# VH-VL binders against Uncharacterized FAD-binding protein C1783.01: the designs that were tried, part 8

Target 1, 263 residues: Uncharacterized FAD-binding protein C1783.01, of Schizosaccharomyces pombe (q9us28r162to424)
Amino acid sequence: YGIFAAPILDVRVLTNPGAVKRTYNLCLDISKYPLLEGKDWKIGGSFGIMPPNSDAEVLHLAHLLKIPQHELYVTKVLRTNGGRWPTIWGEDKPRCLYTSLYHIFKWCSDFISKPPTKSLIRLLAEHTLNPVEKSVLLALSDFRQDESYCRICTQSCVTLPDILEAFPSCHPPVDHLISALPQLMPRWYSISNDPSLANKRLEMAFTVQEYHSPNGQSRTGICTGFLEDLALAFLKARHDGSLANKKFTVPMFRGVQQNPFAK

## First folded at step 1 (VH-VL)

Design r01 (framework fv_remtolumab_arm2)
Fold by ESMFold2-Fast, scan of step 1:
Structure r01 (fold): chain C 263 residues (1-263), chain A 124 residues (1-124), chain B 107 residues (1-107)
Amino acid sequence: as target 1 above (263 residues)
Amino acid sequence: EVQLVQSGAEVKKPGSSVKVSCKASGGTFSSYAIGWVRQAPGQGLEWMGGIIPIFGTADYAQKFQGRVTITADESTTTAYMELSGLTSDDTAVYYCARDYYDSSGYWEDAFDIWGQGTTVTVSS
Amino acid sequence: EIVLTQSPDFQSVTPKEKVTITCRASQSIGSSLHWYQQKPDQPPKLLIKYASQSFSGVPSRFSGSGSGTDFTLTINGLEAEDAGTYYCHQSSSLPYTFGPGTKVDIK
């Protein structure tokens, strides 16, 4: 809630080709943002971005869970009786959601930025048919074995898809899994300009975060990867003259409050 | 039955590196961890580190941190231990060993199956 | 790191006698202690896991006991084939550590 789809007006690549880190500047149109007030939009202020999981990651997870395409996109009614989705960004009451598994995995579930919790791994173990695979998952979920969990899951940046791929006899029911998955949380960015009444534009810079998977593959952070994909798509559309036929937006919201003495 | 077969003896010069292999057969390579333990002539056993092949995650004893690297190749079911900056103090028999876990869901952390050992001699 | 101490360092025993080997940990390790036998020019072999659980195929004359910091391996009725060095190993925390070993010879 209160999420605004801010149109991208411009993209600049701030780093030279071949640089170790890739850094971009995005110029966003905030002229239509509800409750736009000058005091809340200044250099040193912050705003949140809600990064979706990529379609590739969502489809990969669906494949590992053996969810057919026709089931992934079907709209269903879900009641949030508190729990992992009690209030989304200030909603005071549980609500009824009309949504699809695709939407839940794309916008509402964090299965990439953190390793599965011990409780989630325990759930996976309970739905693992191979006794050897089940023993490994039970050991990783054991509350007495923090060192093994930290070593294998936390330090190696293991994700839920990594575990499902490594343990092919693991077949958790989708509804049980959804109840156990943590919610995607916003990422916070600094305002790099003072928007004026004349331009009503917000500028931000970001550097792509990269890390290695357990098998040594390069991966990007959820939010910085999402923003880079948007930046590259915008630059391609500008280069090939199709920009007028496309709209690129960043799902964002202003910070909850401005404190002159914020630390 | 799982069997671990190690590479042959090596003679190395001080300052060089050595890479010892440990090939697993007879079981699922991904379903257990592999530890590396060395033994200097006439001395006791010393744990160097270990790896879980499924995740490629390795742990090292502090003494060897920065000069030992333990890796695994699932396609050949082989684990490797590479030790760099060799000195005469590294002359030892190097063993790989399976770190077992049972059906109760706990890692045993006991080494139930051992390789035959690889003798590494560091001399000029 | 957890330091393991074994006693005695060396023991010479007549066949059929009882052998007792003690392993003491520098801090509590629960029951996460394992015993190995090593014969000259051979790799170690697991005898007892988790202080008191006999490994498959190990003769019944071998038994383990203890918890916390004090552990014992007992051989009731030593046979000639039991000559070798015995090591304790803790798996309670990383780094894993071994005791210095106890050598058992037959008279």
Scores: ipSAE 0.000, ipTM 0.390, lowest interface PAE 18.9, mean pLDDT 79

Design r02 (framework fv_remtolumab_arm2)
Fold by ESMFold2-Fast, scan of step 1:
Structure r02 (fold): chain C 263 residues (1-263), chain A 123 residues (1-123), chain B 107 residues (1-107)
Amino acid sequence: as target 1 above (263 residues)
Amino acid sequence: EVQLVQSGAEVKKPGSSVKVSCKASGGTFSSYAIGWVRQAPGQGLEWMGGIIPIFGTADYAQKFQGRVTITADESTTTAYMELSGLTSDDTAVYYCARGGYDFWSGYYPFDYWGQGTTVTVSS
Amino acid sequence: EIVLTQSPDFQSVTPKEKVTITCRASQSIGSSLHWYQQKPDQPPKLLIKYASQSFSGVPSRFSGSGSGTDFTLTINGLEAEDAGTYYCHQSSSLPYTFGPGTKVDIK
């Protein structure tokens, strides 16, 4: 069994207007979820959500890497050599993936939720033509300069796109970059109801994570931001009477001791 | 395993429309694309378009843009292809097939096919 | 759009002989080429995916090779049940396109 696109049946805003945090309840239709024989959903159990990077974020990264839009969607064969990338959830067997740069950036690459590692910054420095820019990236990647890395990258919530914008002479080859990017991982949520009592409906709650970019722009967590965008779009469609003409789904899978991905 | 079952044969008059259904079973319907491919008598295969239910988006070949509509109903795990403005050139067998995109494989070939629906356009 | 060309158009072969079908793309498609077999009054069946990988249940006598623009399907030891039309298909970019087909007959 793989990732299931669970339809959103209802959305409730759990926080009052003006609250410090925004919290939502989602009601998901799991009636079509392909359960293994003898397995069931339980209140207090967990499930995973695979959050995509937004199309805007993927296109922005492609622009910064100078990838033409048509090249972004060309199918490529990507082999794993028994390692994690681009595997998921501890999967370590060799795989052959038939995918595009769009797919890799959207579903498989974490270039937003954490700062680039020192090793990734070293790769960027090696492909930076301006000597001043290169010296800054080399300093940030230096294992002896942890205070600078922590302050500039970790505490300021710097992302790969932020670095590529700040260092315009940096032009890493896409294949080297992909091999250095961390894998996008599922986020885990608790089942708030008993789905057997609710006619195969799963309820979950989530609170939006917020932070600020280095230039002061407000940003949201990758999974909670994705879920909030879906929740708001659902509520808007319900309010303006267009709900029947739209589809809202959450890419999810059941959390169990055994991997839900078929092997 | 995975099965795609299509609606029965149709005989239509020029200028009318036809809607063919494709019911999927045995797999995760919403995570995979359903494509539509037609074949005129004695001719080869022609891709018309497809839908990726998880993204809620349909893609169409330019030749059919404006007169083909591809939709999916998650509650019945059924995809539909509606073709309007029918002419004798639309006489063909219409196939649905599972393919396109999923989360782990990306774009992939049409691995499972429906049995085909014969559409005859005759005055 | 990417245009696929197949050769030969038609081939009549003796059982147990080797059959070679070629597919050429108008631009590079990497390894995103797939081969289908269609028998009369039946839907197509996937044989080979991504240029060289056999689909489940396909006899070992079928093999594929190639990359970029030039691709080959080989049937090593044709059986009577292999008579049919063979199509290549590219999934490199939308719109998806098929080759015109190669008809294979016995004798």
Scores: ipSAE 0.000, ipTM 0.410, lowest interface PAE 16.3, mean pLDDT 80

Design r03 (framework fv_remtolumab_arm2)
Fold by ESMFold2-Fast, scan of step 1:
Structure r03 (fold): chain C 263 residues (1-263), chain A 124 residues (1-124), chain B 107 residues (1-107)
Amino acid sequence: as target 1 above (263 residues)
Amino acid sequence: EVQLVQSGAEVKKPGSSVKVSCKASGGTFSSYAIGWVRQAPGQGLEWMGGIIPIFGTADYAQKFQGRVTITADESTTTAYMELSGLTSDDTAVYYCARDEYEVYGSGTYYFDYWGQGTTVTVSS
Amino acid sequence: EIVLTQSPDFQSVTPKEKVTITCRASQSIGSSLHWYQQKPDQPPKLLIKYASQSFSGVPSRFSGSGSGTDFTLTINGLEAEDAGTYYCHQSSSLPYTFGPGTKVDIK
């Protein structure tokens, strides 16, 4: 299946100012989505959303990796030494990919929604020049093997950019890093209306997920944060009278596709 | 077993600087963040900033930005808070406290162990 | 910055009485609210973390509840050693902020 850019037709704030959680309703235009059967669009059915990393997060990662701007945006043939490149979930996983580092970081790599894996931290340690920093990274990689610390790893607020900031002598090669980064995966949402064939509108509700960075700053979930940014931008455009001249879309697809890359 | 021991009381002139130390024992220094909190006579608690010693990264409350510097020395397991441009408004007890932040912490950003406090008096 | 307000400012209670202290945040902080006890001429001590989780070694008469903007610390059956000032503290965003404190005296 392919990913469809569904236009946002309306946004409603479902929670009052100062509420415990922020909840929104989005009305999406599915009139141009290829419709094979109506079953996936029934109330209570599900669909996937592919959340991109924000441009700010991508640029921050590129800065930490010392990637020059011209290298980041250039479309070129990227070849793996073994295996396949990560791609937008649901696409073929080719051995060679004609794309940019910007595209890989924005749409294909998960470096913000969960902590670095033991193998990724080990890779970082191997490319760390300062002996003290290297020893700390090697020790950190042991968290995943200690049964008593598995809970800490699964509840971690630490991201790859956090690690790179904390260990300034760590300079992993970009191609090695990309091969070790987990693939960015879709998030699933329930259809909150019964979309009629004549109306071709899909409604969804979402609640913003919040958590804390290591230094105490509030962060939002990758998908719910992305959706909130779109919702707020839509509401601002409606207020400013510029809505007719702007287009807001949600990258989505029908049905439940359970990891086509498993195996 | 976890213990934070602070340096002794200081009397300073207006316009000078003070540097307070906080020595950690019990093997906690490198795995936790150290925060600094002050309390003026008869008043409440005020967070000044904190440092994660193993990373060397420090954060400051905006009110103290430009006047406070927080550092750590892993070889002596000691954190420092230096406050410059002292005025009588800086007369307070200064506490260091352990912030139970581990590299893969699960949102543990509370102060579980505190130093005994250092009284700083600014007088002419 | 997130502002925390506490009520009451002062409470004088008899031993074994129930004490309730409230803390309100200027914006939602989820469950990132912690409670401390400070006795005269001593540093603060952690009582409750993340709104409702008791810190190790804290007597069972202390309990916390709440989420979002409204939080409560309850002492069921106040003891003489519980006299002191109680502070709430938020860790939702920098800068960390504390409430103004609630002083509890024994009659």
Scores: ipSAE 0.000, ipTM 0.370, lowest interface PAE 20.2, mean pLDDT 78

Design r04 (framework fv_remtolumab_arm2)
Fold by ESMFold2-Fast, scan of step 1:
Structure r04 (fold): chain C 263 residues (1-263), chain A 124 residues (1-124), chain B 107 residues (1-107)
Amino acid sequence: as target 1 above (263 residues)
Amino acid sequence: EVQLVQSGAEVKKPGSSVKVSCKASGGTFSSYAIGWVRQAPGQGLEWMGGIIPIFGTADYAQKFQGRVTITADESTTTAYMELSGLTSDDTAVYYCARETYDILTGYSEAFDIWGQGTTVTVSS
Amino acid sequence: EIVLTQSPDFQSVTPKEKVTITCRASQSIGSSLHWYQQKPDQPPKLLIKYASQSFSGVPSRFSGSGSGTDFTLTINGLEAEDAGTYYCHQSSSLPYTFGPGTKVDIK
């Protein structure tokens, strides 16, 4: 199965300027969507969106990991015996992927939507050279100190890049890191119209989810942030007359059988 | 940019083995999977298996399991397909073909670059 | 294993006519279907990948559509150079399988 890049036909801002929450409506072109046998679009149904990490976030992580730009985009062979990696192979067979670190960080790795697990923090500690920094990371990874982990990581919405910035002597090997990172999962949205009546147009509404970084900066959820960035870029291109020179698409799929990360 | 060049035609006796080579030129050999597809005279295409040149284990169609071995030599950028226990049913043109993995879709892309084919004839 | 069937087996057409080739899968394969053209004594050439995506350098007269179990390759305005055998191929699951082929001849 595949993920369909649905063109954005229109964007509407549903909330007034300065509202506490920002809500948008997206109108997507599904006229060329490859439907599964026996499945049609209907109001109240659901579909998945694969939210990529932004290029800015991927490049920021690469800089923190000291990955040269030329290495980031090189296609590499990666071996797996199953597990969390995307594959078309059977469950018990060894699998190999031809992909880049860029694609792994952008499409396969969740390093933004939730704090690093204690096991991931322990991995970071093992590759931290400064003894003081290492002792702090070891303490955070200790299951007996759950209150510290909750306060510092969960309640402060700490991300992997935040930890790498706070602990500059931490240099985990990239291959160890990607094996420990959780997989990016699709987010599910409701169909707000009847696409058959709308001539193969799908409408969806979403409200941006916000939280604050440890330094008080506003951050958005992975999927709603991704969708807002697309919506704002579309509106800007419409305003400045550059829509004809730009393509805006939402990576989406219908049904659980189209999950690209299922075995 | 990538070209696949296969070894020449072979005539084999029943019960013997044949080893076909596929040399990649241009591009990065280790960045792509190499699949093997055969075609009997006047018949359609049949997938045999594939390999990752540098670190991969080969995967085989069940019909050929135990008779086919797919290998690769990174230093010479060459993939090989060896088929043993030949019978007249193995008379075919054998193709190697490049397969890429698209992380956006989570699936291998189609076979986009093909070798010229190697004719293997098994007689008597 | 997923079985692909193609229709028609053979079609003889006049230049500039529209040719429609269908491929049917024994179970749903989403959009993981690809189309190839093979001329006598040549290897197959990729035309369409993932049901509807044209491969680089393929003439615009070739188009693909469909999803699930039913897929179509269309040649709108057949040219003499289009004579050959057309195969569908699924990459939804191992083992990969091909359709039996559709032979297109020019009158």
Scores: ipSAE 0.000, ipTM 0.390, lowest interface PAE 15.3, mean pLDDT 78

Design r05 (framework fv_remtolumab_arm2)
Fold by ESMFold2-Fast, scan of step 1:
Structure r05 (fold): chain C 263 residues (1-263), chain A 123 residues (1-123), chain B 107 residues (1-107)
Amino acid sequence: as target 1 above (263 residues)
Amino acid sequence: EVQLVQSGAEVKKPGSSVKVSCKASGGTFSSYAIGWVRQAPGQGLEWMGGIIPIFGTADYAQKFQGRVTITADESTTTAYMELSGLTSDDTAVYYCAREVLYTGEYSYGMDVWGQGTTVTVSS
Amino acid sequence: EIVLTQSPDFQSVTPKEKVTITCRASQSIGSSLHWYQQKPDQPPKLLIKYASQSFSGVPSRFSGSGSGTDFTLTINGLEAEDAGTYYCHQSSSLPYTFGPGTKVDIK
């Protein structure tokens, strides 16, 4: 997708302080968005947001994988050989990519929003040194045992970092891991205003999604958590009189939602 | 071979708390989950909750939510079930049981049970 | 929560007779149904796991069948030592639940 960094013009808190659910309105500047001929922004239409993993989450994963922080930012030559790489980069042929592990983990890998797939858990099992830990991971990855996978991983909202923390003898090679990680996917939002009646501004509302980790800690959804962090940072900068010194943008692109009655 | 040994019988006053232990010996503690099941005199089996020690995750039946806490200590291979706000309705035999997470002969199902701990709540 | 019902509640049978115990779930649980035998003053003993898989050391006269919502435990040629209470247990969804039990007695 052609991702556009849409500047945040305004933030409104729509819920009372201390409310169980927290809802925000964002006003985005789309005046510089490169619209294709014949395309338009309309109320009831949709757009995608490409949420990055937070720096804290990326650094935590790197720590669990024993990757030194300085190595995260080094540009490396990665050879593609099928798998998820053609899907991410829009091609089916092997090629060389020049990128960093930081970029791959932050923008190209979904290791937080869903449990690891059975295929990924099988990869983790093959690189687990402790026989007991390995046997548990093999059980979770068994195609014949959907119940255990559902109970332990899906119902408990287990993430890849949770697995790596729970199985300390698991040391997957980083290159094998990044090839097996699912691609980070956009989240879709409705256009709440008519942009043709405003000065090329797009309004959106969102409610923060919260859940509990396996050990009982509160967690937020990847996209709504990202958007809340931006909203709170914007509000703080406005309160402190420092908005002119900071840049707040939402990585987004125009999309077309499938009509429920179409085809 | 795996064996589960529970702590001894308890007599408790109404309003107090009880903590029952379940020590695993033999086999590997990290390869299974521990569930807690109680049985009131002359009644059936009732699942209270369980824990997967390697994840530190515990889950509870709604009836006991807020009164029961299930924990595990991997260093001593011991699981614990603590029940607070005791009433005479909590008089029962409390069992711990193993559920194996590995596929094979012993996978999924409570295949090894503790001997049971009788808890009597009386004034 | 998933509710399990068992029939019959009580059955008194002659040795060598065939006994069939039924367990019904309030919603589909696939094959995630297990059978236990409990004798007085003893913990339950696993007989059948995942509807039809015999647990190690369990006599061949015990067998299980079924899927979805309807399950049966069959004892083909009841022996005196088989007197006890039989429970079904679902592990499809939390909270796990047990059936109310079927008491089998020998005439």
Scores: ipSAE 0.000, ipTM 0.428, lowest interface PAE 13.8, mean pLDDT 80

Design r06 (framework fv_remtolumab_arm2)
Fold by ESMFold2-Fast, scan of step 1:
Formats: C-alpha cells, structure tokens, sequence
Structure r06 (fold): chain C 263 residues (1-263), chain A 121 residues (1-121), chain B 107 residues (1-107)
C-alpha cells in the first residue's frame, strides 16, 4: 500500500540522436516493494507512477504567490472549513493536514497538467485589485462563456502560473488557493517484462510528450517530462562516474486499491 | 472559412474623420482580438491598436492616442476603427486582423482585404 | 517602444536557394515574435508564430528560430511563389511593433 520509491537500475535510450520523438527504457528494482510475494507481478500488467511537480515549477509558483522559500518547508497544521486538503493520490483527504506547502505543491496538487477550473478562476478574480484584470477573469469564469474559456484556457494549455503571471494584481490567499487546487493523478504504464525471470526487475518504456504553450514556451508532459529528467540525470551520473554516489527513484505502485475500506 | 470583410475605399478631406468597419464571419468573435494595422504607399506595416471584445477595452499606439477609437459590436460581429483629424500623412491601406489570444497578447492569424483611405484637398 | 530591425533589406535569390532573414529586437521579447509574408496588393499572411511554430497550411520549407533579441526566418528551397515582403512582429509589450520588412525577389 502506498507509493514506493523504486530505484532505477538502468536506462536505455531507444531512439537515435535527432529523432523526432525521444523514447527511453527504464529498469526498476522492485525487490523491496512492500507487497511483492511470488508471482504478484505479471508481464502485460499495469502499474501507476505518481509524477511530482518539478522543484522549478514549485519554486516558481511559490514566487508568484510571494511565499518565502523558508516558509515553503515549514511543517504546519492546515485547516479548512467544510473542504478537504489535497493529499497524495490513494491517501485520505482530511479536513486537517500536518504538512508543508512544499509537499502540497510538489506531490498533492495539479497546477500544471490542466487549466484552472472556472471556479478557481472566479476565486482568482475575487482577489484581483486591477479592475480591468478582474473583469477579464470574471468573464472567463462566467458559466455562459464556455467558448471563451475553452479557447483561451483549455485549447491554449494555460496553467495556474501562466494566469498569475498574466494578472500581476491577482493575490489569492495561499490557504484558499491550495484548498481549491485539483489533486495530482497517477499515470499508468505497462510492465514489459516478467519480473520473476528478471530477478525482481520491472521494465517500462515511455515516449516524451512535447508541446508548446500559446506564447511559445516548450513544455513536456508532467509524467514523461519527470521521467526524462530522471533518465538524463542517471545517464549523466553513469557517464561521469558518480552513479555510486547518487540514487534515482521512480514513485510507483502496483495498482489501485478497489476500495480503501474493503477488507 | 474564417473571413474578415472590410468596408469600401474612402476619399476624405483634411480635418475630417473616417470610420472603417470589419465584419468577422466563420469563427468566434468575442474570444479573439481585432487589431488595426495600416500601410502607407510603399511603406511597411504600422500597428494602430486593437480591441478584445470580452475585455471591453481597447489599446492604442501612442502615435494615434486621442485620434483613433476602436470599438466592437458583438451582436453583428463587427469591429470599427475611427480616425479623426485626417491629414495627407494618413493616406494608407487600413487592415483589420484577427488576433489569436495568449490572454492580453496576440498575433494575427487572419487579415481583412484592406480599406484604402485617401486624404486629398 | 520596442524597435525591430530586419536584415537584409532586400534579397534577389535563385529558385531553390536557401533564404535567411534576421530580426533583432531592441530588448528581450522572449519568444513573442511572429513572421508574416505580404505579396503586392494583398494583405499579410501569417507564416510562423512564437518564433518557431508553423501556422496551419504553411509549407514546410518555412521555419523560424531564435529567442530573446535575435530571431531568424529560413526558407529552405525558395519557390517562385515565395516572392514578397517578409515582416517580423513582436507581441511582448504594447505598443506592438513590426520590423521594416525584407523584400525577396526571384532572379
């Protein structure tokens, strides 16, 4: 149960330099996975990966929210009235959480893979001081303006940081914001080997998803970008002889519990 | 299928004003910007201003501030550019162009056919 | 205001040759640089948006690159239909500005 940090044993680049798409194979050590007994793992089965937000994205969001770096890492008791705090997928969402803003932004909240909902944009509008900026956010959050929302936010792959940068007079309270952020969801991958024959090794392949924001910034999919960063760091450490001094892990789990209360 | 159709050519006297229309069809009007760009004979492109209908506000280049007014009528999907205090230096082809939005910033994906405005004494 | 400078002012090129047009901004504009083609007595047409993204229907011989202050439009294998004036345009800050244009003729 829970998320396991699976060590990376090997990385292979499956595509040639200069190829249109970049594809990698990862070999993961599952010998220490908590619930692994005999033939629990099967070729052709699936497993989940929990993609954290990058530290660069977390720090950028914190900067836009004017949170000092020191405050990010302080463990605090977080309370909400009637809502639930974001948590790592698969764990209960409590009304009272003992954690850091860093943990919430890195592991619990999805502020990159989907545009802010109309309700979140409405919250942002309520905390926007410039009347022109406020009117724009109010228009985007209007239930009658589905086409404008789709065009400007959904089709343009807008993120929460993009909105905060575009509307500099927007200063939402951090506690209101984090209670409104959607939960980070796992991504699913196929097991490409038989772990019993591979001495408790799990192999997977992935192709990096790339796109451009409407303002021309190159972006990668949250999970495939995370995995590529790990793969490249592993390959660099192997090349420069520092692999023995570093650890690279993939946050993964065997599968979804059918019911958290099932016995 | 997106089309911007502008009003016809105008001949104006110095000191008068001109109002050019730009009717959009084949796409959504309110979620795009409409910009106005002019081109004097043999010269390059000059941005005059633009409007984003859902924002209800227009932006203008400083050179035209106080002389130009850009408006939009969402019910007829038509944008207008009115330029006052005309001089011979205002003789140009005036283009409207649709702006694809990155919030307040835009590039021009489709252009009208242009409206020739001649200022003659 | 942000001033855009284009080089060269004019090129006369043999068909199938590579054409390179440069646009330089007086200050950093990130990737907010767009390229248009204008033929005589016609409105401009969008070729490249945000420095490197091809607009729909634009032939693959057109490509763009650059960021910050230096940008390039490349035509790999000029065709007769490509004769015209090419303009860069920045949308990074108001007022929006265009480069002075580069005229491309076929020999």
Amino acid sequence: as target 1 above (263 residues)
Amino acid sequence: EVQLVQSGAEVKKPGSSVKVSCKASGGTFSSYAIGWVRQAPGQGLEWMGGIIPIFGTADYAQKFQGRVTITADESTTTAYMELSGLTSDDTAVYYCARGDLWFGEYYFDYWGQGTTVTVSS
Amino acid sequence: EIVLTQSPDFQSVTPKEKVTITCRASQSIGSSLHWYQQKPDQPPKLLIKYASQSFSGVPSRFSGSGSGTDFTLTINGLEAEDAGTYYCHQSSSLPYTFGPGTKVDIK
Scores: ipSAE 0.006, ipTM 0.526, lowest interface PAE 10.3, mean pLDDT 84

Design r07 (framework fv_remtolumab_arm2)
Fold by ESMFold2-Fast, scan of step 1:
Structure r07 (fold): chain C 263 residues (1-263), chain A 123 residues (1-123), chain B 107 residues (1-107)
Amino acid sequence: as target 1 above (263 residues)
Amino acid sequence: EVQLVQSGAEVKKPGSSVKVSCKASGGTFSDYAIGWVRQAPGQGLEWMGGIIPIFGTADYAQKFQGRVTITADESTTTAYMELSGLTSDDTAVYYCAREGYSSGWYEGYFDYWGQGTTVTVSS
Amino acid sequence: EIVLTQSPDFQSVTPKEKVTITCRASQDIGSYLHWYQQKPDQPPKLLIKYASQSFSGVPSRFSGSGSGTDFTLTINGLEAEDAGTYYCHQYDSLPYTFGPGTKVDIK
């Protein structure tokens, strides 16, 4: 199964204003979910959500990579099988996909929730012109520097944009970078209701995950941050009386056996 | 070794069209994109467009859009550039060139070039 | 459209001297710039890709540097076979564009 865009029917804030954690309940419309008849949508069951990177994060990465905004949306051809990339769609057979850098960065690349791999840092070093900056990146990519890599990149929650900002002479070719970026993976949530009793509505609760970058910036988990942005936008539209003019959807799929990336 | 062989010189009248071929040999044709670049007498290089042969996807410079068509035939490992509505301003040497190609994308650099095809437009 | 300008337009150089050719882009193009050499009545040949990476088989006397808007091609110890026209080319955005060329002659 592919990814279904489930409309948001309602949003409830479960935590008091100013609470140390923010928790929300979403009510989703699954009445149009493909092959819903015959599916076992039980309370306590699970489903996956494919969180996109925010437009702000995508545009920020494009700016750091010197990609003009108009080129970000140009259709490119991508091989899905036999290439250096895992299949974006989890497809069995070879095919070509017509997609854009915007789509790849937004839906298919994890450059925020995971630190750059040593192989990615090596790629960055190869395209860094300042000798001092290059030597630092090469040292970080060396297998003998596991403790330095772990402390700087993993323990400090360093992301690819953080590296690109810290090393301004680093200008990797976008095609090489895309081949080295990890795939954006689904996050799993529990069904909190029985959809058969709720007229094909699915309820879920989530708590926002929050942490701080090395620079002290507040960051949220990619999926819980995405869901909170949707919840707040829905609530604002409801307050402003503009809900009928807007659509809010959650990209989801049923259970682990329906995960298109689980092959 | 990779080699691009282009069709022979053409003399055309204003208002006609010309179709230049570029046959690739050596290596896998589908692993590379083919670009077309022209050069008017005594002038610099001008990119016209390019194609990824295995997928048939073509991109064109706006200046030539509507007049140029770039195609590829993977079975004969041949790319084509057809330019219509010819004027004297189209008198030039037309080159095909292999673009770097990885992960399904143009890499922008032209590593191997055809020998060029001279197109002269005169009445 | 990104405009590339090159300087100088022409230079005549004594063999084994250093040649410096500059290319300026009308906007930031990162490192998405390539350099080509064209000899009379021949197609261009790739020398440097991505501002500073030498193409295979290119003599070590050719090097490239720069990023953003300002780029340089350097020939350390010009040889007689290096006479020709040199072009920069940007890959930052469509349409791809070339500089107007720098002609290098041997004295």
Scores: ipSAE 0.000, ipTM 0.378, lowest interface PAE 18.0, mean pLDDT 79

